# Designs tried in a protein design chat: VH-VL binders against Iron-sulfur cluster assembly protein CyaY (cyaY). Part 17

Target 1, 110 residues: Iron-sulfur cluster assembly protein CyaY (cyaY), of Azotobacter vinelandii (c1dj52)
Amino acid sequence: MSLTEARFHELIDDLQQNVEDVFEDSDLDVDLENSAGVLSVRFENGSQLILSRQEPLRQLWLAARSGGFHFDYDEAGGRWICDASGDSLGELLARVTLEQIGEELEFPEL
Below, E stands for the ipSAE of ESMFold2; O stands for the ipSAE of OpenDDE; V2 stands for 0.75 times the mean of E and O plus 0.25 times the DockQ between their complexes.

## First folded at step 8 (VH-VL; framework fv_miptenalimab)

Design n5 (from g2 with heavy chain R104S, light chain Y92W S93K W94Y; at its last look DockQ between E and O 0.09; V2 from the best seeds 0.00; counts 0 for: pae E 9.7 > 2, placed apart)
Fold by ESMFold2, look of step 8:
Structure n5 (fold): chain C 110 residues (1-110), chain A 121 residues (1-121), chain B 107 residues (1-107)
Amino acid sequence: as target 1 above (110 residues)
Amino acid sequence: QVTLVESGGGVVQPGRSLRLSCAFSGFSLSTSGMGVGWIRQAPGKGLEWVAHIYWDDDKYYNPALKSRFTISRDNSKNTLYLQMNSLRAEDTAVYFCARIYYGSGYLFDYWGQGTTVTVSS
Amino acid sequence: DIQMTQSPSFLSASVGDRVSITCKASQSIRSYVAWYQQKPGKAPKLLIYYASTLQSGVPDRFSGSGSGTDFTLTISSLQPEDFATYYCQQYWKYPYTFGQGTKLEIK
């Protein structure tokens, strides 16, 4: 079901805050920057994750070293779901973090 | 040093086609978070968004132009293209190439100097 | 389409003046507005995005404010290099649209 523009931005703001909280609570040395609705997570090895919003599609976009992933919000399940694979945002964030820096993190609300 | 250089402009007759090129350096369109696009400016007029393309090959167009204009890229040459078909007098403009950068909120942060397209009989 | 209407279309001012340019969106765009400066024969230059965030390398005499439908670009003390045309742009919804421009001229 299509989200309203306002609800879409609220959901993106919420997920970005959740991601920031997970990294801030971790032992990881990361540089977090949230500017104009785009969240960047830079790891000490120079790699990064970028979480941005694509308003016309109502999608969250995740850019990682391994590639780009696009997510639709599943209102019934309360999760962002990758449109290509069906994986949750939490699953993909955990996967790409492990791939980029060798750390297992969990994103329980994503 | 980020640079963008447009080429391929010229004088063409209505109904003809023209392909614009934008050679860029100082960044790669293969990098996650990057995009490039086209903005045009008719003589004495304001700016009009034409189209842009992202690192994952997703493309977005001004709906008024989508039926006639196609954006594409060649990452091996660091080059962006705009194919313009069925040109009309109102397409007369300077066409700018510009980078979309995630650090600026996915907005056009570096621009080329433009190439001029004139459509006249 | 979201229309962006700038006021005034022309502004005449002196070096040292405080000037303001306004931009009104036809519907709420929250804070998804950018401001550009364009000098004759040159490409636009990004000044401000997300209504009030100053682009790197832009002098701090430039500032932006507003949310919803009404936005303002302010130059606190006008310098000779600031005489140019200024555009607002919304990026809340496709198609991205620009205001018609405000030409700032020396008095």
Scores: ipSAE 0.006, ipTM 0.613, lowest interface PAE 9.7, mean pLDDT 87
Fold by OpenDDE, look of step 8:
Structure n5 (fold): chain C 110 residues (1-110), chain A 121 residues (1-121), chain B 107 residues (1-107)
Amino acid sequence: as target 1 above (110 residues)
Amino acid sequence: QVTLVESGGGVVQPGRSLRLSCAFSGFSLSTSGMGVGWIRQAPGKGLEWVAHIYWDDDKYYNPALKSRFTISRDNSKNTLYLQMNSLRAEDTAVYFCARIYYGSGYLFDYWGQGTTVTVSS
Amino acid sequence: DIQMTQSPSFLSASVGDRVSITCKASQSIRSYVAWYQQKPGKAPKLLIYYASTLQSGVPDRFSGSGSGTDFTLTISSLQPEDFATYYCQQYWKYPYTFGQGTKLEIK
């Protein structure tokens, strides 16, 4: 099942907005930058997460200190799923956040 | 100005141990968000990632070398170390230390000039 | 492990030439590719990161392109100081791996 470009863009925009909202609603000191489909989350300790859209592949990329991950949108479940591990984006974001800053943060909508 | 200077290289026999040092300036591993690592290059060959370490002491190793090599740091001295045990002829190489750059996705942006390790009978 | 295969291993060219070096990954690494330049007896120098972003201080005759599995480093007009060995690297997943290198020699 292939997403249209318009649907993909909509999903990525919503996804990045949701990630931003989670960090903004948290007590964490983060610097958020979203430009040209790339959302950068810079933590107080200098580490960062990079969420970028990959339009040709209709994927969401996540770069963390522990490595890179890529996600496909599951229309049936309404979630982004890592193509390698099967983990949800929310689960993986929570994990890498904990690894990088030692803080537990939940991403329930992802 | 970021600088890295490796030392500790030399000629050793197989099975012996050697510890390399990397003194760096222009940044510190005592500062959150920093990382440094080792990359080696056998004579006339390409580059091979060895290991790197972050400010919080989180370590990543080349699986082929993890059992024999240990990376560590001394923040008070701004020094990175590589303990190499059970050395083999194939470990002969120039060993570079390098800083990890977060802004580009955690790659090596500044490199030292390297120190030479020769393992031979 | 992710294998990075460079092509060609050796390249002869003249000053002013346009040259391209290719790197192919054994699996998709998105855009997490870096290119380095190394001269004899010297440390590698970062040229390009994130596949196409030029490192500060690097001449704009250097450029990078590609995503997924196929990547290219291009030098639009070779200068005398550009003759060296070039390496690609993936930093998408551990262990980080490098291409075998491309030695660019003067024709």
Scores: ipSAE 0.053, ipTM 0.701, lowest interface PAE 4.3, mean pLDDT 92
ESMFold2 (binder alone), look of step 8: mean pLDDT 92; pTM 0.935

Design q1 (from g3 with heavy chain D31T D56E Y58D K104S, light chain S28D S31R; at its last look DockQ between E and O 0.83; V2 from the best seeds 0.00; counts 0 for: pae E 6.0 > 2)
Fold by OpenDDE, look of step 8:
Structure q1 (fold): chain C 110 residues (1-110), chain A 121 residues (1-121), chain B 107 residues (1-107)
Amino acid sequence: as target 1 above (110 residues)
Amino acid sequence: QVTLVESGGGVVQPGRSLRLSCAFSGFSLSTSGMGVGWIRQAPGKGLEWVAHIYWEDDKYYNPALKSRFTISRDNSKNTLYLQMNSLRAEDTAVYFCARIYYGSGFLFDYWGQGTTVTVSS
Amino acid sequence: DIQMTQSPSFLSASVGDRVSITCKASQDIKRYVAWYQQKPGKAPKLLIYYASTLQSGVPDRFSGSGSGTDFTLTISSLQPEDFATYYCQQYYSWPYTFGQGTKLEIK
């Protein structure tokens, strides 16, 4: 069962909004830009996270300092799961955030 | 149009140093999600990753080469460099410069023609 | 390090033939495999990424398949311009590693 294009777009929009909300609600100094399906998170130290929709693959891609990660939507669990590690997007975002800026941030809804 | 052009190759004796350059256009290494790296190919052998650098000046090396090779960049010139020290015969290869792009999953999506390095007595 | 074993090293075929090149990874690398084409004295050209996704501008006679450890590049109908050397690559983890290459020659 593959996602429809419309459902995929909706899920990506919601996901990116949730990520934005988490960073905005945090005490972190971040610059957020969201355009054309690409969410960019720039931290105070200049490092970045990039979350981009990959429509042909029905995936969410995360670009971090340590590399790239690919996520598939798990309909049953209602979460985005890394195709390589099995980690949730929230877990991965928490990890890369800690690695890049040394701050602990939780993404409980992801 | 993305282009990469390597230069600096030549014939050197073992123990000597050599610096390679890669001039690129069609993209900027200061752009988020961009990287550039070196990949070499010994005669009749496969390709071997050497080193790469991301837009954040984060540098990564092949562990086997880290002690002798140094990657650097000049963003104002859109140029990548590879400083090679203590060269050995096994370093003989064509050295390619390639772009790493997050949109392709941090994959080498564009390559230069390569520059030849020959280490011989 | 992850090893990529490519087969065959040499392949002779004729225009119009269906040809396949295989790569075997030393461990499960999901679908993080790319295929490149290289002609003598030219830069490698990306053909396929993520095992089966066709790079923009690449003819659809090229296709990739596989997951886990076994991957295949297929040319459905060989054209004169397709005679070249092909390489597989894993980008599951650094260091990225490549197959030894397959030289596709005209029969």
Scores: ipSAE 0.265, ipTM 0.818, lowest interface PAE 2.2, mean pLDDT 93
Fold by ESMFold2, look of step 8:
Structure q1 (fold): chain C 110 residues (1-110), chain A 121 residues (1-121), chain B 107 residues (1-107)
Amino acid sequence: as target 1 above (110 residues)
Amino acid sequence: QVTLVESGGGVVQPGRSLRLSCAFSGFSLSTSGMGVGWIRQAPGKGLEWVAHIYWEDDKYYNPALKSRFTISRDNSKNTLYLQMNSLRAEDTAVYFCARIYYGSGFLFDYWGQGTTVTVSS
Amino acid sequence: DIQMTQSPSFLSASVGDRVSITCKASQDIKRYVAWYQQKPGKAPKLLIYYASTLQSGVPDRFSGSGSGTDFTLTISSLQPEDFATYYCQQYYSWPYTFGQGTKLEIK
């Protein structure tokens, strides 16, 4: 049950839209850019989050101030799981957002 | 083309200070996901990570060097600096400047040719 | 700090040989390992990251494998330009650290 290229990109597009929705629905003043499948979230303090796709590995990659994180899609759970820590993408996004700007945000199951 | 060029190396007495520069082109450190840093290599020895800066000016140091070394940058000049204080004989090395990029796993994907620092009495 | 230990320290081989260099981490680092090639008098060159992903422009005779604590760089058919020193590097936890190097020389 390996992901096809088309399914992989669909899953990444979906998670990026969910992340954009969380930030857009927040009261935070952030600059969201999605260009050619790479989502960047720029905060007022100058820090950023970057969500990119690594197609050969079928992975989502997150660049945050604290480092780079790699996620595999768990088809059974319907969410992305960090290969180093086992955290979900939603958990990690909440953590790095709190670390970078001091705001608690809730992300959907990602 | 991505290029990095180090300068400021030389022969210096123990206890003195030296400031290295790295002029880079073909990328901007203000671009998200970019970093630039210093790696050193003592004669006949392996590689040692010294320090780096990310695009947000967050700085990371080898803990053994943090008390004596300071990394900084000037984005208007596309230049990275390493201030080295209280130099010791074991700081003798070639110092490389290198780029960090998220698209290459947040690893050093382009390197300069290095500048040599010799600390000798 | 995570220590990276390479084996062997020195390797003698002929053009056309298949060689392997290993790297052992002092703790589980998942797949967060990179491999670099360095020729005398030159800067290192990134070959492989995330244990097995080839950097752009690297010939596919280079491959990487492993996870956890044990990692391997393999060159499937040595070419004259492959004689160099090879370093592994972990980037699982700060500070990032390198192995001591493996010098690959012509027999």
Scores: ipSAE 0.017, ipTM 0.655, lowest interface PAE 6.0, mean pLDDT 87
ESMFold2 (binder alone), look of step 8: mean pLDDT 92; pTM 0.927

## First folded at step 9 (VH-VL; framework fv_miptenalimab)

Design q2 (from q1 with heavy chain G103Y; at its last look DockQ between E and O 0.48; V2 from the best seeds 0.00; counts 0 for: pae E 6.6 > 2)
Fold by ESMFold2, look of step 9:
Structure q2 (fold): chain C 110 residues (1-110), chain A 121 residues (1-121), chain B 107 residues (1-107)
Amino acid sequence: as target 1 above (110 residues)
Amino acid sequence: QVTLVESGGGVVQPGRSLRLSCAFSGFSLSTSGMGVGWIRQAPGKGLEWVAHIYWEDDKYYNPALKSRFTISRDNSKNTLYLQMNSLRAEDTAVYFCARIYYYSGFLFDYWGQGTTVTVSS
Amino acid sequence: DIQMTQSPSFLSASVGDRVSITCKASQDIKRYVAWYQQKPGKAPKLLIYYASTLQSGVPDRFSGSGSGTDFTLTISSLQPEDFATYYCQQYYSWPYTFGQGTKLEIK
């Protein structure tokens, strides 16, 4: 079954909050902004991560230095899965954070 | 409301250099998730991506062109540049400036009308 | 690089016809394809993205379909202003690449 509009936004709100919590609970000095449904994570070195909702597609999109990544929600597994690689959002976030600032963070199973 | 206007095209001899400009309005490259780039079209041919730049200055190039072309921008002037060195006959094309709006899911959602570069002896 | 191959290269049709243009990707690109319309001397215009989603302001006689490697742009009732060249473009992975184009001409 395709996600309803309301369900999609609820899922995105939840994942964005979880990502914010990981960065807020870390010792990292990052600037977090969640505005108009878009979460921005700004690192001290000037690089960013952007998590945006793509409503018509029912997808989460991650913009990182290495490129753009597109995630579908897997209802059975309860997590967001990259449609190109099969990586979970948590795996991808950990990887791009390590690539951009050299720090290992653990993300919940997203 | 979004507008992109290219300039700097012309006729030039092989081996010479040329710099293209793209003045844009209705958006800012400093907006997170925003990108802008160059696509070219040789006479009677299809479209070829040249290069683009994102809001945090990450740059991406067509590998065949990377050694000769450099993309840059000036955010205070809302202007994108393409420096083209060691020009060859195959670089003859119309060069379009186009926006990439990452948040909307569109890759090249607004285009300028192009500027023509002709490389001939 | 992912190659995008369009067919036919030329399509001759009359006003009112239903026409289809296909695009094949050299590998699975899911639904990450866009379609552009270009009239002579003009810049391309985005028609469709994500295989089937219409860009704002595009008439509903345009539709897109497909996933994986095979994609189709369909015009259900051809109008005089639809005679143009059409390009598909993948945005699945860098470098993002275009098909070679399909010129839709008046029969």
Scores: ipSAE 0.014, ipTM 0.623, lowest interface PAE 6.6, mean pLDDT 86
Fold by OpenDDE, look of step 9:
Structure q2 (fold): chain C 110 residues (1-110), chain A 121 residues (1-121), chain B 107 residues (1-107)
Amino acid sequence: as target 1 above (110 residues)
Amino acid sequence: QVTLVESGGGVVQPGRSLRLSCAFSGFSLSTSGMGVGWIRQAPGKGLEWVAHIYWEDDKYYNPALKSRFTISRDNSKNTLYLQMNSLRAEDTAVYFCARIYYYSGFLFDYWGQGTTVTVSS
Amino acid sequence: DIQMTQSPSFLSASVGDRVSITCKASQDIKRYVAWYQQKPGKAPKLLIYYASTLQSGVPDRFSGSGSGTDFTLTISSLQPEDFATYYCQQYYSWPYTFGQGTKLEIK
């Protein structure tokens, strides 16, 4: 049922790498920093997204201009799902990216 | 151990300016995941977020206070500042400095005892 | 913004008593509630987070419960050092907001 610590860390690492890849492969001017389980995405307009692992809760947290969002891993679907909206991390990342910089970006693997 | 100590509070007249300081130890704002901010509490009221800075020097403000308040830091001194301009009576409060730490779930996990600001004519 | 309504504002009790403080959120905030203790002239101290998880070093006579909109901080057997002001806080979404506080006084 609950994720092991090792599995959780593995999933978070994969998640953050996937997010980094999407931004790096995009034409967006972004500054990426990943340190100690915190991935920061800073856009050219100064706004940013922060993805942080919450180990005690086995959650992924996303901080955006519009607010904070909390994700649980759905083993069945293989995706991170927002506990509030039911949206996938990919869907939410696409939304907040559009809101913050007006650019459409897809995160199909999330 | 983590400690935060506020200073600079006092009694000022409306329209005046005041700068608060927060000296912290036990952590560094250069460390990823670290943030430090100000939270105030008017007499007999709840706590109100004022502003905070993250390790990348990204600043966030309470929209109601952004035009008059400026948050800054001196990394060499491990000190946080709050410049308050055009002070009003409603700014009367105890001003707390608190750490925000991402690894603790974005909580205010450590606080100072606060410094009192009184705005009165 | 999410409002946190804390009650009661004042509570009188004796050493050894079981006491409860409640906090109501204006919307469903899942379990993203923290509780703090503050004594006069002292820094607020984090007691509980995620509604029911005790912060390290906090005595187990403190407990938290609730989910959704209604949350409770309970002290099973009040000790002399527990007389203080308590605050709830939501960290479900920015801006984080706090209850108005509960002053727990000795009867």
Scores: ipSAE 0.026, ipTM 0.732, lowest interface PAE 4.2, mean pLDDT 91
ESMFold2 (binder alone), look of step 9: mean pLDDT 90; pTM 0.903

Design q3 (from q1 with heavy chain F106W; at its last look DockQ between E and O 0.05; V2 from the best seeds 0.00; counts 0 for: pae E 6.5 > 2, placed apart)
Fold by ESMFold2, look of step 9:
Structure q3 (fold): chain C 110 residues (1-110), chain A 121 residues (1-121), chain B 107 residues (1-107)
Amino acid sequence: as target 1 above (110 residues)
Amino acid sequence: QVTLVESGGGVVQPGRSLRLSCAFSGFSLSTSGMGVGWIRQAPGKGLEWVAHIYWEDDKYYNPALKSRFTISRDNSKNTLYLQMNSLRAEDTAVYFCARIYYGSGWLFDYWGQGTTVTVSS
Amino acid sequence: DIQMTQSPSFLSASVGDRVSITCKASQDIKRYVAWYQQKPGKAPKLLIYYASTLQSGVPDRFSGSGSGTDFTLTISSLQPEDFATYYCQQYYSWPYTFGQGTKLEIK
């Protein structure tokens, strides 16, 4: 059931596009950069979120002000799940965005 | 400025152990998006990724070396270690310590000058 | 393991020349290629990642291109300080592997 390298990268590309879409559809003034497969979201207050891929583990990694979070893809649920807490990527993104800039955003597909 | 300085290299006999150290400054491994690792280069040969560790202590090894090599760190000293056991002639190389940085594609962007390990009788 | 094969193994060129070094992967690695420069007696220096993204502080005479299996590092106007060995490296699939190197000799 292990993901192929090609499918892993495809799933990460899809989630990164979803995150970009949520921020682009918001009224927030953020600087989005997707370079070399790493998505950076820089907020007006100077803090960032960084979404990167850790290919050897087939994991998505989120670096936020509060720390680093690692996600495995749950094929049955179709979502990325934090290996430490069981939270979905969408739940963690909403939490860290609220913590860093005080804005309530939802990531319902994540 | 980011610096990394390796030490602990030397000449050892096959079957013995050696611990390499890397003292680094200009960054903290507790910072999200940071890692540090070891790359080696045998005389006259190319580069080989040995092992690395990320800020949350997640460790990754070259599968060919995992049974004999252990990466670790001491946060209080800003120091990375490589414990090398059951050394063989093919482990003879310059061992570089290097930083991994999210802003450089999660690749090694700053390197030390290396420490030489020679395994011979 | 994915094998990375560089061509040529040795290259001689004059100051001011445009030179290119090729790297071929044993399978499709999309754009997950990096290039390093190593001067004699020194540690490697990251030049380019994700096939074409220049690392901060790298002179703009260096560029990278390619995707899939064929990748190229180009130096548009060779300088005396560019005498070095150049390595490509894939980071598509663990373990990450390097090409055998291309030694660039300046005439």
Scores: ipSAE 0.041, ipTM 0.696, lowest interface PAE 6.5, mean pLDDT 88
Fold by OpenDDE, look of step 9:
Structure q3 (fold): chain C 110 residues (1-110), chain A 121 residues (1-121), chain B 107 residues (1-107)
Amino acid sequence: as target 1 above (110 residues)
Amino acid sequence: QVTLVESGGGVVQPGRSLRLSCAFSGFSLSTSGMGVGWIRQAPGKGLEWVAHIYWEDDKYYNPALKSRFTISRDNSKNTLYLQMNSLRAEDTAVYFCARIYYGSGWLFDYWGQGTTVTVSS
Amino acid sequence: DIQMTQSPSFLSASVGDRVSITCKASQDIKRYVAWYQQKPGKAPKLLIYYASTLQSGVPDRFSGSGSGTDFTLTISSLQPEDFATYYCQQYYSWPYTFGQGTKLEIK
């Protein structure tokens, strides 16, 4: 049950938009850039999160200060799941955000 | 075509400073998902990540080297720099410049030939 | 940090031989392994990524295999231009780390 290229792109676009919305709706001072399949989140303290589309692998990659994380889409659950920990993307994003800026932020749709 | 060319290597005494340069072409650090970094290789040893910089000037360092090394860039010259201070004998190595790119899976997909740094009394 | 233990350090072979280089990770890194080729005085060249995917332009006599902790680079039939030093690398997490290298020499 491999994702098609079109479906993968759609899912990534939705994912990145959702992440952007969460940060934009927050009270956090963040600089967002979404270009060429890469969403970068720069926090006020200079730290970043980078979400990148890995098309050949049909994965979403998250780069944070604590490391890199790789996510596969689970069709059954409708979530992106870390291939290493089994955590959802939302859980990881919340964790790394807290680690980097000390603020709690939820990503309920991820 | 992507190319990277290191320069600035040489022989220096311990405690001295040296600045390496990496001139690159075929890509721009202004492109999202683009990065450039330094990797070094001591004689007869493996490769060791030193530092890298991303398109938004976000800098990351090997914790063991952060206090002495500074990475920077000049976008107008498409040049990466590595300022090395308080050099030690163990810093003796070939220093490579390499591209990091999300489109390549965040790999070091292109490397320079390296420049040799020798720290000796 | 994740350690990559590469073996052997040196390998002698002849043109036409089948050779294999192994790399062992200190933890499960799935398939996030790359292989590089370096010739004296030249830039390292990416050969394989994601354990088994050939980089564009790389001859198909090169292949990679493995998952988890054990990985292998194989050259099915050595050509004169293949004598070089090879490195494995994990990009599962920062800091990226490399194997010690394997120098493939002509017998």
Scores: ipSAE 0.016, ipTM 0.702, lowest interface PAE 5.7, mean pLDDT 92
ESMFold2 (binder alone), look of step 9: mean pLDDT 92; pTM 0.929

